Miniprotein binders against CRAL-TRIO domain-containing protein C365.01. Designs and how they scored, part 16

Target 1, 355 residues: CRAL-TRIO domain-containing protein C365.01, of Schizosaccharomyces pombe (q9uuc2)
Amino acid sequence: MADIPADRKKIVQEGWSRLFSDIEQPSYIQKFPSQESLYVSFFEQCAFDDFDLTLLRFLKARKFVVTDSSDMLANAIVWRQQANLRSIMVRGENGLNQNFVKASMYFIWGQDKKGRAIVFLNLHNFIPPKNTKDMEELKALILYAMENARLFLDSEQNAAKGVLGLVDLTYFSRKNIDLDFARVFAETFQNYYPEILGQALIVGSGFRMALFEGVWSIGKYFLDPEVRSKVTFCKPAQVSGYVDSKYIPLSMHGQFDETKLYERAPPETAGIGKPENYEELDKEYVDAAKEFIRLTREWIYAAGKPQEAEIEEKRKAFKYECKKLWRKGVALRPPNIYQRLGLIDANGHVDWSKA
Below, E stands for the ipSAE of ESMFold2; O stands for the ipSAE of OpenDDE; V2 stands for 0.75 times the mean of E and O plus 0.25 times the DockQ between their complexes.

## First folded at step 6 (miniprotein)

Design c8 (from b1, 25 letters changed; at its last look DockQ between E and O 0.89; V2 from the best seeds 0.00; counts 0 for: pae E 3.4 > 1.5)
Fold by ESMFold2, look of step 6:
Structure c8 (fold): chain B 355 residues (1-355), chain A 82 residues (1-82)
Amino acid sequence: as target 1 above (355 residues)
Amino acid sequence: SEELKEEIDKLREEIEKLKEEAKKLGVSPETIKELIRKLFELLLKLYKILKETGDPELLKEIIELMREITKLLEELYKLRES
């Protein structure tokens, strides 16, 4: 298990102290259907990467300003409930707009030379929303994709490296441009999924790159400076410096063809979770969230005292059990394409030997 | 397309005027903020034309103007931080 860096322990303690104070306020609690749903959302937001490392992502995203970071996480917990993420993930891929799914706008496969999962972003397949319903359906697709991407970001497997976004402009055209959606994507990505991106490569040349740069002249201002700094513009010939040749797309004269993987994937099957399974899961999530808060308050109180080490050991063991419990929830859902292809095993762990 | 080209020519002239204003010494923080606001308004106008026209030559002109505005915005943001 990954531990918080020694030089970050105090600020993590301060962050949790602030968050717990905030989530106990009546004005915060009333944003949820029940206090139990608050705890469920808190658990779903934080437990996949042992809570502390999740908080650390929000701290990094706000330059370690505790108030801003804690507020950002508190907002993400509310947003998760309001966006109805559970329902999206329970319905699975078959519950999404199938025209958007079949467009194949993104795919995750393989690792770059730094060990980051590669996210292939086929921008030329993007279908701009024509109306409010299309926009909501595209949002659901993005949320489904980002929630599944969390399985690749577990610090045990990823060491907080994030992903490499590979944006292919080879066939990019005006029909793929929508600034309204670009704003929605940027806000969703940077406000609710901080520190997912390790680097983004915008790959193209000639008129295609020039067209993207024109739109980027506006779109870059939707992004925080920290996120913007992770964007690199490069030519197709430079991609081999970032990824092995087996992962360079066909469009860039490589060998990677994700359509073969889509064709090989077994069809999505129904999730094994029935309503009663989710009812029991929610009770487990509530109990685990409350226990995490209790142990963390003990940890904060024990800081610099003899019993701190004992509390840290108990917290570490409990966070590990929470990570397993979170993965139990993942296992109830319809299997995502990476699970169906065998890249992600039954316990939610990525097997890179399959890529 | 003829009227879009005339509109693009008007926007090019406006961009040149803002470039000259931005090069003057002693530009106040208030003037810098106003220039940035005007440049973003021009970017949005160019974006709307970009979505409307299928003419490849007009697209090239629009993209070039957007690049020019972006360079100027970057210079103005550096001045505001200084």
Scores: ipSAE 0.280, ipTM 0.701, lowest interface PAE 3.4, mean pLDDT 88
Fold by OpenDDE base, look of step 6:
Structure c8 (fold): chain B 355 residues (1-355), chain A 82 residues (1-82)
Amino acid sequence: as target 1 above (355 residues)
Amino acid sequence: SEELKEEIDKLREEIEKLKEEAKKLGVSPETIKELIRKLFELLLKLYKILKETGDPELLKEIIELMREITKLLEELYKLRES
């Protein structure tokens, strides 16, 4: 696991101290069905890569203001439970609206020239929700997609910061404009998945670019300044500066046929996890969460003391085991499209040679 | 299409009035806030028209007005933060 930068150690400690204080408040605990569900949600939020790296993402998203960062993380932990994110993930892709899935509005494939996973955002395939049900189904799809995107953020496998968002405007039209959906997408992304985006490229020309710029004039205010600063407008000819031709869409005069991605994917099989397996795993998550809190408090108390180095190593080792434990939860779920295509193995390792 | 054009022309006039108000010396924070609010309202009106119009020339005009509003909003936000 990556070590916390020395210049960030203190603020990480302050962040954890504040968060632990906040999540132990009766008023916060009451937001959950049980205290155990709080710890499960906390574990699932933070343990997917590294607890400290997760906190650092929230810290960075709030300009290293400890209070704002802690509150943001605390809210994200609550939101995971309230949004029934576990249920969405356990149902898998087959539990989503298949018309929206087949539209291929959002998927990950390949790496950019900096080694970042490429997230394709095909706005031209966007089917505007016609009713509240469609909106909820789209929200579920977004959550499923974003949660799967976390699998590409493993700091041990990818030293690159975040993903490259690639927005293709080649076939963008007025029919693809939905500001309500855009707001929901933006809010979900920035509030619960901070610092996932490394760069976004909005790729288009002529009238379609102008049309999107008009929409952007409003939609940009749905985005935090930090997220907005990562957005770059470019022409199709400029994409080769960021992405190899093999991953540039055919629409942008590249070699990547996006349509074949879902066509070649094996069908989703049922998840192997039974209710009893999730119950057992949740107990492990609770115990691990409590132990992480304990070790972190011990680490904070050991600051500047002879035992600090020992506690740091113990805590580092424990965080690594927590990452493995988090992956056990992924293994119980129905295999996502990336797993089915062999891009991600059962251990959560990404094999980019399959892309 | 003529009704939409007239509506766009009215919105253009409103934008110009708001630009003039924004250029006045000694604009209070309250006035800036109100100007921002009014500009967002105009932006939403333009967006509605954008969805309803099929005329490429009108679309170009609407987009340009939206850009002007956006620029003015950015200036007002800078003023509010100063």
Scores: ipSAE 0.022, ipTM 0.518, lowest interface PAE 3.2, mean pLDDT 89
ESMFold2 (binder alone), look of step 6: mean pLDDT 83; pTM 0.809

## First folded at step 7 (miniprotein)

Design d1 (from c2, 23 letters changed; at its last look DockQ between E and O 0.95; V2 from the best seeds 0.73)
Fold by ESMFold2-Fast, scan of step 8:
Structure d1 (fold): chain B 355 residues (1-355), chain A 82 residues (1-82)
Amino acid sequence: as target 1 above (355 residues)
Amino acid sequence: SEELKEEIDKLREEVEKLKEEAKKLGVSPETIKELIRKLFELLWKLYKILKETGDPELLKEIIELMREIAKLLEELYKLRES
């Protein structure tokens, strides 16, 4: 949505003012290799959908307390640099631990009845990390997955503005349980990917469901109450109330042949990143970030003045140009499995007719 | 193992003791906080045994105890919100 809800305009303006103040502090800038890399990280964090909708996710996550929300977003921007997200995405699927990729711990396919992309979590395929190296490699897979999930959050195509998580417990066992990893994942998800989850379905019955409920008695306290409220436990037969059979995997007695995703791990190859392409892109990202900040300050100062409407329209148009520019960055990445299957195009646009 | 079963039986007794403590009228905020802390300690002990045991009957007992503790925690959090 290009329009900020009218009742949220002032708090969005306050949020940006606080964030711009924070990112201009010497103590913040010194956390980055250069001021340019700060602007690149800012752009990659915010431009994937709409800058204001991205800020609104952080505002909602902190109950619309401006200082908390803006600090959270500032922390996410520096975290992107420290977690090496650019490197993970440039290297692509081929840069990940292929045993973890081939295990098929998750996939994204189809839409629920509210138009939300569905993230299927195959917990029975979860491989608990044995050591620090395994933990870092599993984190890289999860971050790669989260970044690709952002492609499905296009507000113009997804009215619900989030994903449906679906956990199938049919083959779940104690071997798939690691509460220490779950805590780390929960912290990362909540701190750096707020308001991505629209709803989560935990699907099972009998002993498998009881086992999950047992460990959930601890695990649920790793989640903020708002996130916990989005979790629904249901039986397999009830899934059809949320998701059309067309998108339910064959393993869950639906129509979707998920095996095309399980067998599509790429060969062991180098990433396709080219330094000269990223130098040009980074310059464009820096310029766009600076112009967004300038236009946003102009928009804030124009509040209540005759030129307000004109500046708002100009700023909205520029946000769409930033989204297009962000998608050029997607095109420089190695194709993900969804691009290879035709569900997502080279620029990251989802074609729901292919699902 | 017999050793794990004995440990589970002891944890079950501790849960029953905490349930009785929670039923007392006029439970103070400090008592509620302490009960919550002890219940989480019991949950983590049960989780460690759950990861260790291959016995299906012991797994069922552990899961049921964890679910009982979860219900008690929800009741205590509601009392704390008052």
Scores: ipSAE 0.659, ipTM 0.880, lowest interface PAE 1.2, mean pLDDT 87
Fold by ESMFold2, look of step 7:
Structure d1 (fold): chain B 355 residues (1-355), chain A 82 residues (1-82)
Amino acid sequence: as target 1 above (355 residues)
Amino acid sequence: SEELKEEIDKLREEVEKLKEEAKKLGVSPETIKELIRKLFELLWKLYKILKETGDPELLKEIIELMREIAKLLEELYKLRES
């Protein structure tokens, strides 16, 4: 499951080789408060599922052009530090703008017919930002959502790669439209979380669909053509071809009422992580990042040689330990709503039987 | 609302002019680039009107124009690739 496709091994090796060379440059290191913070950001960006699968997502996003892919990943590592992503996740849901949280703009629950986690993109609940402060707070909410979504992308638990985005236009109106924000969302999504979207369904009819399509005439150009190709426009009656009635919203005459899940969810409790726990975690992340780099350089040198298989097995075992270490960090944070609902356990694993 | 209707009509005239410019044989890469820039300017103007109006009939006209511009943009991007 965690193995690199056979025809992609060489390009993954080339991608890592270039990335390691780039992140060692003084001009790159100077973008961080310390070299430690560079390694922490590298680990947090790449280790949530598998380092090599992360690189493959960036390779795919740039059509397997190594230089473009490696640059994109290097930029994402810098961005993660500059976006203050750790602080957002440590403060948790209670640290977000509560008006945006209460609006329930997104929710993740259940799987589509291909086994992809369903992301309910509640566009009709979207509150456009009124100023720069609103934009920053809304961006924090999106980053919180995207980071939690990573737990649903574990390759050992998700046979189909990616998520299904479901946009319900039943109550959509022009008041829910803000193309400046749409640009921010598109840039964040496709530049820093590549290959997370499997498909997006834009569901509606009549004037509401026409309104969305009108605005889409601008918004689609915020997206790379490959991402655009994952967007499907359909009528409510066609949704049953993608999603079982259990997960089809009430507005489309299905059974899914996410408000019942919000009502059932226990309130967020404080995270168990103290400052010293995060200091120790960072040291572990730095050490793991350095060891991954060392093992990967050995792997690259051993390509086509007898010791390659031994190094590959050692790398595989180490990447699995890194996945667990990343989730140790998740366990320190305030529990997200899916953990509080019992869908995600204490080790960050999804129990689909609870959906 | 009449001011918005007049602005929409003016933008419609501009769209027709750009359609005619796009139909000329041997359209240069520089002309294609300029047409794309102008079409995006028109789309953003229509978007601003869309946000201002609550009139369903004006919204319908705006949406129609945005769709027309979108089709022309797709044609111009194809020409730029050839």
Scores: ipSAE 0.716, ipTM 0.901, lowest interface PAE 0.9, mean pLDDT 90
Fold by OpenDDE base, look of step 7:
Structure d1 (fold): chain B 355 residues (1-355), chain A 82 residues (1-82)
Amino acid sequence: as target 1 above (355 residues)
Amino acid sequence: SEELKEEIDKLREEVEKLKEEAKKLGVSPETIKELIRKLFELLWKLYKILKETGDPELLKEIIELMREIAKLLEELYKLRES
């Protein structure tokens, strides 16, 4: 498990202290079906990959203002429940609109030169929602995609570098523009998945780039300044500076044929998890969440005391066990495309040599 | 197409007026805020036209005007932060 930077230890402690106070308030608890569901949501939000790294992402997204960060995290915990994110994940890809899935608007493939997973955003395949139902289906797809993206953020493998977003404008057209959807996407991403994006490359030229820039003149303001600062516009020839040719799309004169991704993937099997398995796991999540809170409080109170080192080690070990426990939940779900391709094993190890 | 062109021309005139207002010395924070608001309204109108137009030349004009507005917005935001 990654160690908390020494200079951030205090602010992490302050962040946890504030969050724990907030989530114990009756007014907050009432936002959930039960107190247990709150702890489940908290665990699912924070336990992968590391509780402290999760909090640090929220802290960074709010410029290390503890109150803003804790409020943002508290809101994300509530949102996870209210959005029925678990239901989306349990249904798997087969539970999504298959036309939207097949459009391949969003997928992860390969690593950039910094070791970040590459998130492809194929806007040319984007079909603007025509109605509320389509919008909800697109939201579900986004949530499914974003939640799967978390699997590539394992600090032991990725060192918390985030992902590289690669937006291909090669076939981008006016038909692919929807600012209402873009807003929903932006809000979902920045509010609930902070600091996942390491860098975004908007790749294009000529009229298509100009068209995107025009829309970006509006859309950029849907993004927090920190997220916006991670966006870089570049030409196709410049992508080789960021990504090896193996993972550069054919559209950008690379070697990667994105059209074959889904063709190569085995079909999604049903999840092995039954309702009783999730109920049992939820009990474990509740207990683990409570124990994490206890250990964290003990850690805070041990500051400057002889037992500080011992509790830090105990807490570190416990966070690692929580990561494993989080993965038990993943194992109950239908396997995502990356798992089906054998890119991600049961331990969450990502092997791009199989790509 | 002619109606859309006329609309774009009107929007261009509005942008020029806002540019002139933005160049005035001593623009108050309130005025800057209002200018920003108006410019976003113009951008949104242009976006709607962009979504509806099939004319490549008109589309170029829209994009150009959106870029001009975007630049002006950036200037105003800088001015607001100063």
Scores: ipSAE 0.589, ipTM 0.860, lowest interface PAE 0.8, mean pLDDT 91
ESMFold2 (binder alone), look of step 7: mean pLDDT 84; pTM 0.818

Design d2 (from d1 with K60M; at its last look DockQ between E and O 0.94; V2 from the best seeds 0.75)
Fold by ESMFold2, look of step 7:
Structure d2 (fold): chain B 355 residues (1-355), chain A 82 residues (1-82)
Amino acid sequence: as target 1 above (355 residues)
Amino acid sequence: SEELKEEIDKLREEVEKLKEEAKKLGVSPETIKELIRKLFELLWKLYKILKETGDPELLMEIIELMREIAKLLEELYKLRES
C-alpha cells in the first residue's frame, strides 16, 4: 500500500477534516435516499486503491486548495449516487446498448514504456448520439469503462501514475465528431475521475490530423489546463518511443490487433451477486466508511503527539482491508472483458504477463 | 454547396474584421473579452458547417479558418494575462 508523501500529510488531514464536516451537514445528507447510501457512495468513490490517495487526486486537481478540493470530492460522492453507478456495474456489459458495445469505442490492454496501462480510444468507432436516449446510453458505456479502468490503477501493482490514452487517427473522419458529447465526456472525466490520465497520445498525419486539430480548436477549452498539458500530438513513426511494437496498432505497422482479443473473449456470464449479497455488502461498506472516519479523526487529533505513529499504522492496515472489501464487491458483478480474457484475476489484480 | 461556400466566405470576412480590431493599440480588457466571445461564436458556426459538408475542398477551407481563429484566441488569451 503506497504511503502519503511526507510533505502532504497536513493537507490530507485538513482535506478530510473539511470533507467530514461537509458530509455531516443536513443539506448534504438530504441529497441521498438515506444516510447509508451516502456512506456506500463515499466508500465506492474512495476505497478502490487507498482513501488518502483518492483525496490526493482531488487535491492535485484543485491545486491543493483545500476548500475547492473537498467540495470537488463531496460533489463526486453525490454524483456517483445520482448517476446510479452501482446499477450500471451490476447489470454489466449485457445491460449496455449493444450497438455501442459492438462498436468497440475503447479497450484497455498492455503497458506503455513507463508501465502505464494503455487505453485505446477508438474515436473512429464513435457513434454520435441521435437523441437524449442515445446520450444517456453512451454515458452509461463511458461510466462502465471508467469504473473498470480503476482496477488498473492499483498503486501496489503499478507505481506509474495513471494511464496512457492512445488515439489512432488513421480512420478518423467527420462522421465520428460530436462536440456536445465531447463536452459531456470531458466534464465527467475531469470532475469525477481526476488524475487518471498520465498522458494522451494523438497519433496521425495529413488530412486526418488536420481535421482533428480543427475540432481541437474548440474541444481543448473543455479541459482544465493541467489535463490539456497531458495531450501530445505525434506522427505514427514516433509512437515506438512511447509503446512497444506489440501494443502498437496494425494501422501504424505494429503488431496489436484488438479484434483477435474480442474474438477469443468468452461471452459475459451473470454476476454471482444476489440482492441479499449487495444488502450485506452495503452494511459492510457503511461500517468500513464509519470506521475510516473515526480512525482518521483520531489521526488528526494525534498530529504531533506520541500516539500518531500507532494510529498511522492502524489506518494503513485498515485502508488495505478496505481495498480488499471494494474488490469483494467487484467479484459479485458480471465479469468484465478483461476478467474473461484472464488479464484480471479472481482477486481483481492485473496480471501483466497475460497482455 | 454554393450556400455553404457563401457562408464560409462571410465568416472569413468577419474573422478579418476581428483581427483588425484586435490589432488596435491599447485594446481594453472589455474589448478583449468581447473579441474572445465573438471568436468562439464563429468557431461554433464553422463546426456546424463542418458537420454538413462532405466536400473535401470546403472541409479544408473550414479547417484552415478554424486554425486561424485558434491562433488569434491564443494571442488574445496571452494579451488578457498581461
Scores: ipSAE 0.736, ipTM 0.908, lowest interface PAE 0.9, mean pLDDT 90
Fold by OpenDDE base, look of step 7:
Structure d2 (fold): chain B 355 residues (1-355), chain A 82 residues (1-82)
Amino acid sequence: as target 1 above (355 residues)
Amino acid sequence: SEELKEEIDKLREEVEKLKEEAKKLGVSPETIKELIRKLFELLWKLYKILKETGDPELLMEIIELMREIAKLLEELYKLRES
């Protein structure tokens, strides 16, 4: 487990103190079907890698303003429940609109030169939603994709912070432009998945780049300044500076044939999790969430005391067990494309040699 | 196509007026806010036209105008933060 930077320990403690106070308020609890559902959502939001690293992502996204960061995290915890994110993940890829899945608008493949997973955004495959139903189905696809992207953010495997977004404009056209969708995408990403993006490369030239830049004149304001600062425009020939040719798309004169990605993947199997398995897991999540809160409070109260080192070690060990417990939830779900390709094992280990 | 061109020309004139207003010394925060609002309205109008325009020349004109507005917005945001 990654250690909290020493200079951030105090602000992490302040962040947790504020969050715990906020989530224990009756007005906040009332936003959930039950208090147990709140703790499940809290656990699923924070435990996927490290609780403290999760909080640090929110802190960074709000310039280390504790109140803003805590509010943002509290809102994300509520959002998980309101968006029915669990249901989306339990249904798997087969539960999504198959036309949108097959369009391959979003997928992860390979690593950049900094070791970051590459998130491909194929805007040319984007099918603008024609109605509210299509919009909701696209939202579900985005949530599914973003939640799967969390599997590549294991701090023990990736010392590089975040992912590389690669936006290919090679075949981008006017038909691919939808600012309403872009807003939804941007808001979803920045509000609920903070600090996942390390850098975004907008790759194109000529008229297609100009077209994107025109739309960007509006769309850039859907992004917060922090996310916007991570966006870089470049030409196809410049991509080799960031990514090895093995992972550069054919469209950008690389070797990666993205069209074969889904062809190589075995079909999605049904999830092994039954309702009773999720119910039992949710009990474990509730207990673990409560214990994390307890240990964190003890840790805060132990600051500068002889027992501080002991409680820190206990808390560190517990966070690691929580990470494993979070992975049990993943194991109940239908295997995502990355798991089916053998890129991610049951322990969450990512093997890029298979990419 | 002619109607769209006329609309673009009108929007261009509106942008130039807003540029002139933005260049005035001592622009109040309220004025800056209003200018930003008006420029975004223009951008959205241009975006709608962009989605409907099949003519590459007109499309380029729209894109250029959107870029001009974008630059002006950046300047106004800097002024607002100062």
Scores: ipSAE 0.650, ipTM 0.881, lowest interface PAE 0.7, mean pLDDT 92
ESMFold2 (binder alone), look of step 7: mean pLDDT 84; pTM 0.821

